# Ledger of designs, part 2: miniprotein binders against 7-carboxy-7-deazaguanine synthase (queE)

Target 1, 235 residues: 7-carboxy-7-deazaguanine synthase (queE), of Hyperthermus butylicus (a2bj90)
Amino acid sequence: MSRSARRKTSALNTVLRVVEVFASIQGEGPFTGTYSVFVRLAGCNLRCPFCDTRYAWSLEAGKPLGVEELVEEIARYEPSLVVITGGEPLLQRHPLNSLVEGLESLGLRVQLETNGILPAPARDEQLWRVYHVVSPKDVPVRVPGAKLHPSWVDYARATGRAWFKFLVANEQHVREVAEYVAKLGIPRSRVYIMPLTPEKLDMKELLELHSRIASLAVKWRLNFSPRLHLLVQLP

## First folded at step 14 (miniprotein)

Design w1
Fold by OpenDDE base, last read:
Structure w1 (fold): chain B 235 residues (1-235), chain A 93 residues (1-93)
Amino acid sequence: as target 1 above (235 residues)
Amino acid sequence: SKIYVQIFFEADDPEELKKALEELIKLAKELGAKVEYFIEGNRVWIIIEGLSEEVAEKIAEEALKLAEEYGLEVEVMIMKWKNGKEVWIYKEK
């Protein structure tokens, strides 16, 4: 490989397409209530009907940011957690590993949010060290090509650093999730169900939906994820 | 409101996958549609932003034909708006 090819490959591994960086409270999953910096990456391989971050679907919706600059920006917020989300963060896997390395060097905890379609981190990736919340898109609502990559189940068993979050609207969805996790051998202790929120719910409807889904979580012996940010009106 | 066609192909042979992808990209461009695609090994996710319902149906039909021709696994969904609500339709062989 020529020196020019090595420089081009090194430059490609140091830039992320970023939609937004902001501080808030993690509203979802195992880290609910944590003061977090959110890094929303651009680009997604899906167009989910229920997606609340449609503005992140195109890579063009993001600005190019250097990994070093992004680490410095994140560090200024003094976060208890860095949440990497987006469309699909693993579409930017190479520079994302560099970002994780930079953040971990500062002692920052990192959580990735992913659709689980792409392979889980390998042992030699910096992403192996962080926490992952996998949100499958093949159940209860199927999206084309949204089959969970099997390596995420293996990663969850090997590391203890993965959880699975499912959007549900009713008891039928909860049943389908329970059957799905049993079939794939996902440990129930790592499964979260979360309210599927359609657009334009008022606070009363939102609270009622949370109550119904939380009761179903208890009945089905699953963990419950709120949408805490919606309940407390944070980003 | 935007109309999307989502296509997933999977093949044992990456070359057959590539041929089907190239033909579908060609058709989508000829119809004036915007195409994005993502390849991971022997899997491809194709997102086509259609100009009309007719264009979306034509693209979905062609994706199913290409999958038959090249022996691919295929999933197709059309997302559109009807009466102020988003509607999604699965297209099967």
Scores: ipSAE 0.774, ipTM 0.912, lowest interface PAE 0.7, mean pLDDT 92
Fold by ESMFold2, fold request of step 23:
Structure w1 (fold): chain B 235 residues (1-235), chain A 93 residues (1-93)
Amino acid sequence: as target 1 above (235 residues)
Amino acid sequence: SKIYVQIFFEADDPEELKKALEELIKLAKELGAKVEYFIEGNRVWIIIEGLSEEVAEKIAEEALKLAEEYGLEVEVMIMKWKNGKEVWIYKEK
């Protein structure tokens, strides 16, 4: 087998550790409302307070799945958007780039969700060409080693394909986010604040929290993200 | 309830990171804890779980000691339950 053929075949046969694959609606951020297939990768380099997907923290939570297999599974859903999430998907960066290559070859639109600790994509990576929603974990609650890698701001400016999303519970949190994004030079047009829902709330309470945080978004001139999947009770 | 020790090390020399990591893994294994870690360049994130509060404090203290010994930047946090509430305790030198 030629060196070229071997390398191409190996990239398509690489393995990801996957917790779940499912269809739903993207409930958060700039693509809210889009019919999506979610691919949740195992493993996270953090243990964040208020994480809502703790079952994906350990690499052992994932099953090995070949990239070719996964591309075929995703394609059968005919998604409008493929959302790659996790834990922290960039911990599986090499096979993730192979997955993106496969999805791009089918013309599928891809969004990555990341904590932004690992560097933004390089120009020669397949991940360079997709959309990213970055959720920094050093504000309002600071987690060890959660500093946003500075390359994400450069990436957002260069490509226009990254947004920054923050969970907030009150105006003090919003103030802290505003100071953080100003310090880092993140344009407010790229910033979303989203309700922090650490407790199970009834629908009335959930709507009231959404209203309160949305009002703060207007006051502080930031974008608002719902947690739409909670409002409509989808996964 | 579940207790986690989260440790972050950073150094100019990744060999010092590896030495500190190996010692911490050895201690955590001796104490019956589960360890996951992730390395990127000169940075490492270490998550330790399956601990009592007493063991978590000992591991946090050892992480701070190793950071001083090997000249590493360090951040340590314990996540635990207190009176039915999850708390996060930052440990400093």
Scores: ipSAE 0.655, ipTM 0.849, lowest interface PAE 1.4, mean pLDDT 89
Fold by OpenDDE base, last read:
Structure w1 (fold): chain B 235 residues (1-235), chain A 93 residues (1-93)
Amino acid sequence: as target 1 above (235 residues)
Amino acid sequence: SKIYVQIFFEADDPEELKKALEELIKLAKELGAKVEYFIEGNRVWIIIEGLSEEVAEKIAEEALKLAEEYGLEVEVMIMKWKNGKEVWIYKEK
């Protein structure tokens, strides 16, 4: 009777700072339309212009939650996908790997959303196995220190489990994204452009913006991401 | 309206990076600002909040000076609200 040595995961690797957990439809990227549980982690190393999740910027905005408790909470929703988002989830890399291990042990699919400025997962990390949607913050609007870490391009090529999502407001932004993607050698098939939505658009303006950006996606031979949750009035 | 100063430093020597970070944290605290920072290898992201426009400019100028003194790569942005719109200003040497 082999006593499985419960590795004492250090207390530091078992707690996440979480802003919110909720069920909705994934509105963005390659998993658009998927019934998902969203886990919004607290803390971000950027203060991006046009950030729509500013309430998650401070680590203090999150509550400490145990990884095991969080896995149980997520599992109760019976999600088709678990979306880990935040501020910047990779600031909590160690407990995040433990969370992914727990979720994968239940057969749950996981998607991470990241700004791409921290290194991509290494092969020995649980995060290596999940899907990643990288949202670079150095184009078309440059944020200080927002340079995409080169390892994300390598990870995308090695695994096929990464996509790159860019916020765009007009054709000039789409051009800049296309040039950026070409320069970094990002596969075009992994690129999504998404409407940059200013605050206070009505539904008519929001639909018109989606139509314009979708037409630009076709013209520039890029994938289009809606903001589906905004269009269908979900969280 | 919240004003943010965002500072990025990168260095070959992590000790020089640490000195610049410590001096900037000290200055920001003396000015009554909230400071958050994130270190990854030889890179640091510093977020300073709770500033006046004058204090934000002073912090940005000091960050550029510290980068020169310690031989760091630096990026600085002031983010503020003007006439109900978000405005960001890059500070270059």
Scores: ipSAE 0.778, ipTM 0.913, lowest interface PAE 0.7, mean pLDDT 92
Fold by ESMFold2, last read:
Structure w1 (fold): chain B 235 residues (1-235), chain A 93 residues (1-93)
Amino acid sequence: as target 1 above (235 residues)
Amino acid sequence: SKIYVQIFFEADDPEELKKALEELIKLAKELGAKVEYFIEGNRVWIIIEGLSEEVAEKIAEEALKLAEEYGLEVEVMIMKWKNGKEVWIYKEK
């Protein structure tokens, strides 16, 4: 690629539509408890009934931010983990790869949260090298077009850098998840079940739900994910 | 109180997919709806909002007709309010 063409291509890949950037703890999945900076990207290819972040659904909800400026903003928080979430971050795949490159050049650890509908990273993408928590939306509740892309299972097997997280409210949901992951060949060590909170619960109810789902995780030999940020009242 | 129509199309031939998408976008805009869509390979996700229930039903029916006309796999769901609660309803061919 010529120097001129490369500059133009790089400029087009340097802007992300961002809803919010904030520091908190990672409350879910394998990195639970880690001091993190969250980068919520705008846009989602789904409208899920139980989505907690509906304000990020539209691409118009985000503001355009330059990748270099965003990297510097993130770095000022001195995070132990950078969590890229959204809507669906892979809708902005090209500039997202640029962001990841910038963050990794500073030695920052990155985790992506995705609904897994778009393909997993290719080997030549910067996203190949980061961690992924995949939350399929076709079990226990199926949303149109929410079929998990099969490349995520291949990616998890090849790299060891992906885990699968499922919202469940009861044992029937857990059974459906167990059947689903067995069919797809996803090992139990990569599977998390997490409490589904369909409306705001008081602390007692939230703890009781956590206890019940954790007990089911033990019974079904699956990993348990809390929603720790809800329990400790952080964003 | 918002109503959404979620439409998923999949086709062996991306050209048929594109034609159906363009017709659906045209209808949605004629009816005053806001449309967002996302394409990946031979798949498209279409989100339509800013609808009355009557318009949402019309758009859902048209999506099903277009899928038949162009030989597409299709899934359609309406998310709406009923008795003060949000519900979702799949629409069938």
Scores: ipSAE 0.631, ipTM 0.834, lowest interface PAE 1.5, mean pLDDT 89
Fold by OpenDDE base, fold request of step 23:
Structure w1 (fold): chain B 235 residues (1-235), chain A 93 residues (1-93)
Amino acid sequence: as target 1 above (235 residues)
Amino acid sequence: SKIYVQIFFEADDPEELKKALEELIKLAKELGAKVEYFIEGNRVWIIIEGLSEEVAEKIAEEALKLAEEYGLEVEVMIMKWKNGKEVWIYKEK
């Protein structure tokens, strides 16, 4: 293999396609309320009808950023958590492992958000060490090819560093989620249900939806995730 | 309003998957559509954009035919706007 081929492969492993970097409060999942830097990666293998980040779907929507430069940018915010999200972050798996290595070297905590379609981290990946919030897209609304990769269940059991977040609009969706997690052997203590917001709701409608879904979470003995950033009008 | 066709293929033989993908990409390009695809092992996600309703239906039908021809698992969805609302349609054989 020529020196030029090795340089091209090494350069591909150190550059991410990034849509945006911003500081806010984590509004969703087990880290709700945490001061966080969000890194939104470009590119997704899905076109979910309920996606609120459609502008991140194309790889072309992202700018190429070096991993080292991105670590320095993130560190300037002094975050309590780094949230890596996007379209699907694991489409950029190789440079993403390098990003995690850089962030961990600074003592920063990292949380990944993923659709769970691609394999969970292996033990030799830097991604093995971080927290993961998996958002399956095969229930209650099935997107083409959105089947959860089985390795995420194994990863959750082995590490305790994974949670599963499901979008729900009503009690039927909560039932389907409960059946799904039982079938796959996902521990209920790792399951979050979150309000599905398919359209722009006003604040009253948003609060009413949160109240309904939270009550269903109690009834079905599941964890509840707010959309806190929407409730407090943060990015 | 953009129309999307989302296609998923899965195969036991990666070569049959590749043939079906190549034919679908060819058709989409001939019809002036934008194609994105993602391959992970024996699975592929294909996203076709920039379609009319007629072209979207034709692409969906061709994806189902290719799946039958090459013995692939297939999932197809058309996503479009109707009366100011997003509509998604699953295509099954």
Scores: ipSAE 0.796, ipTM 0.917, lowest interface PAE 0.7, mean pLDDT 92

Design w1
Fold by ESMFold2, last read:
Structure w1 (fold): chain B 235 residues (1-235), chain A 93 residues (1-93)
Amino acid sequence: as target 1 above (235 residues)
Amino acid sequence: SKIYVQIFFEADDPEELKKALEELIKLAKELGAKVEYFIEGNRVWIIIEGLSEEVAEKIAEEALKLAEEYGLEVEVMIMKWKNGKEVWIYKEK
């Protein structure tokens, strides 16, 4: 196949459906506090009762953007981290790999947020080299079809590039998470528990919940994740 | 208030999966519902909206029936609003 034909074939995988691009602070997980650009991709295979980003559920919520154009937009923010999130970003896996390639060519560090029900990256994917924060939706509330794909545990062991984050409201939830991760063989060093806020809390209530969950993280020897952006009132 | 039916099918045979999916889509469209789905390997996630509660229950029951007919693993949840509060109801055989 000629170089011209190869370029045209690659263009078929260069469009992403994007809901929003914005700068903020990564407020959750192992990269908490990092100046980040968030890229929210449209489409999700789940309809979680507690989803905070329901506006990204449908693929039609996003506009089509070329990957090259998107890389240029992201680069203008001069981010320390690019966070790819959604909906579920792995629904757009092929053009997502192209985006990652473009971002890494500029030396930009990339993190993916995923519900983990589609397989982890293969060695030959650009996604293999990025960081992943996996948020299973199979505990404490069972969402249909939300079983974590077992390849994520293998990927985390092979690469050290995946962490697992769980929303919890109380000690019973923490116990359920602990049992879940033990069953799957996920080391506690890779596990974050984070405050679950089922409805809007005022700042005092939010701080009290953070304190309680942080104390439980220490008790259960798990990592704690804040929802820092909520505490400092950033998007 | 919006009502959602979300359905998950899994099968050993992707052809059985596709047949069940096609029948469910046909029923949902005949009942005036909006359908969105995603297929990955032997798994499918189906989201149906634009429903009355009566139609949502009918679709959920048909999903369970199709799963039995085609030998599929199935999970079904209806998410609806009741008294200003979001409620979710898991349907199982």
Scores: ipSAE 0.659, ipTM 0.851, lowest interface PAE 1.5, mean pLDDT 89
Fold by OpenDDE base, last read:
Structure w1 (fold): chain B 235 residues (1-235), chain A 93 residues (1-93)
Amino acid sequence: as target 1 above (235 residues)
Amino acid sequence: SKIYVQIFFEADDPEELKKALEELIKLAKELGAKVEYFIEGNRVWIIIEGLSEEVAEKIAEEALKLAEEYGLEVEVMIMKWKNGKEVWIYKEK
């Protein structure tokens, strides 16, 4: 391999396209309430109808940032957790492994958010060591090609570091999630249902929706995720 | 309001997948649409945007034909806005 090819491969492994970096409280999933730095990566292989981060869909919406620079920026916030999210973070898999390595070297905990379409981390990846919240997009609303990659179920069983988060609006959606989880052999203890929030809910409507979905979680014996950041008016 | 056509192809042979992708990209460009695509092994996600309803239907129909021609697994969805609400329509064979 020529020196030029090594430089191109090194540059491809050390630069991320980043939409935004900000500090907030993790509002969703198993880490709800954690003081976190959010790294929103650009680019997604889906166009979900219910997506609240549409501005991250294009790779061009992100700025190129070096991994080292990004690690330094994150570290300045002294986070209890680094949340890597975006469109689909695993579209930038190679530099993302380098980012995880840098963050772990500082003793920072990392949580990835993914749509679960791309393969789960292999044992030789830095991503193998972190926490993953998988948000399948094939149930209850199916997006084209959103089939969960089977390796995520295997990863969850092998490591105990994966959870599955599903957006639901009503009891029919909760039923479909329960059937899906049973069919795929996903451990129920790793499943979260979360309110599907349409645009323009007021705080009263948002609280009512949370109450309904939480009651359904109890009825169906599933974990409940709030959208805590929306309830407390944080980013 | 922006209209999207989302197409997924899967094949046993990645070369047949590439042919179908190339034909669909060509058609989308001829129709003045923006195309984004992502390839992972024998799977491709294609996103076509900037369409009229008529052009979106034509692209969806062509994607289904290409899948039949090349023996691909296919999923197609048109996403549009109606009366200020998002509407999605699956196209099946």
Scores: ipSAE 0.770, ipTM 0.912, lowest interface PAE 0.7, mean pLDDT 92
Fold by OpenDDE base, fold request of step 23:
Structure w1 (fold): chain B 235 residues (1-235), chain A 93 residues (1-93)
Amino acid sequence: as target 1 above (235 residues)
Amino acid sequence: SKIYVQIFFEADDPEELKKALEELIKLAKELGAKVEYFIEGNRVWIIIEGLSEEVAEKIAEEALKLAEEYGLEVEVMIMKWKNGKEVWIYKEK
């Protein structure tokens, strides 16, 4: 391999396409309430009908940022957690591993948000060490090619650092999720159900929806994820 | 409102997958559509946007035909807006 080929491969591993970086409270999943820096990566292999981050779908919606510069920017916020989200962060897997290495070197905790379509981290990846919230897109609404990659179930069992978050609107969706997790052998203690908000709800409707889904979570013995950021009007 | 066609192909032979992808990309470009695709092993996700309803149906039908011709697993969805609501339609063989 020529010196030129090695320089191109090294440069590809050091730049991320980033839509936005901001500080807020983690509103969803196991880290709800945590002061977090969000890194929203550009590009997604899906066009989910219920997607709230449609502006991140195109790779061109992101600006190229160096991993080192991004680590320094994140560190200035003194976050309790770094949340890497996007469209689909694992489309930028190589530079994402470099980002995780940089953040971990500063003692920062990292959580990835992923659709679970791409393979789970391997043991030799920096991504193996972080927390993952997998949001499958094959239940209750099946998006084309959204089948959960089986390696995420294996990763969850091996590490205890994965959770599975499902969008639900009613009891039928909760039933389908319960059947799905049973079939795949996903540990029930790692399952979150979250309110599906397809349209702009007012605060009353949003609270009523949260109440209904939380009650279903108790009935079905599943964890509940709020959309806390929507309830407290944060980004 | 944008219309999207989402196509997923999976094959045992990656060369048959590539042929089907190339034909579909060609068709989409000829129809003036924007195409994005992602390949991971023997799987491909294809996103086609900027379509009319008629062009979206034609692309969905062609994706199903290509899957039959090349022996691929296929999933197709059309996303569109109707009466201010998003509608998604699965296309099955």
Scores: ipSAE 0.784, ipTM 0.914, lowest interface PAE 0.7, mean pLDDT 92
Fold by OpenDDE base, look of step 16:
Structure w1 (fold): chain B 235 residues (1-235), chain A 93 residues (1-93)
Amino acid sequence: as target 1 above (235 residues)
Amino acid sequence: SKIYVQIFFEADDPEELKKALEELIKLAKELGAKVEYFIEGNRVWIIIEGLSEEVAEKIAEEALKLAEEYGLEVEVMIMKWKNGKEVWIYKEK
């Protein structure tokens, strides 16, 4: 009598709080220039002074969306990359793993953006398989409790699927980043510096800032991330 | 303009962390502030919104006091607007 173990398909009643879904060009980090669908999740455990997505800070700013519906919505855009961002996506870790499973089943590439204060994915999580751009908030601009979780350094070494992106405004910030990554044993090849853009820069000021930070990246032998979407006036 | 108090606690004992969190939530509610908090193991991030400058200082002072009382690591920052610019004030022990 063969007991057919009915795998209870746990009904994927996993719901995400989503602020917005849109198609654009990835403007930042190692995937700059990639046609991407952005999924901005609601809720953040930080209030960064320099945050450009303050409207995503509250969980209530997001609408509840089912994972299956969200996968179908994303797939309609035929993206070259799915970028999961928000406040802090890892606050919705459980339904986020289900989203990643759905997207990967369609052969879609996924990149997560995170502040790095929550633990890196474990080997048994779907999130283990995706790309991660970690943006620490303890250096150079300190935010309370923004200390990078050590597991991200281990994840980066184990998988090669993580990069670290730092917001910088001047050479002192670049120095602090260089010292920080050296102390943590993060390879410089995995480090990006990106312009810290204050609000209300005009296009000229934005270009001048990009030029200055790019020159510092060369001087300090770090990778440069543009804010390409701002330069080309995309979302 | 919104005023935020952002508090981080870390402890070896999660129960001492919870006590400090509960007291801070109570105080914030008594003062009519909105509280959000996130717990991950022995760490908590607390965000208090809808404050006056006076209430924000009282909350920040109480957070530092609770950290001393319960033996917690603490980081506190007040975010406020002054003369049309955002100002960040770190509170250290």
Scores: ipSAE 0.769, ipTM 0.909, lowest interface PAE 0.7, mean pLDDT 92

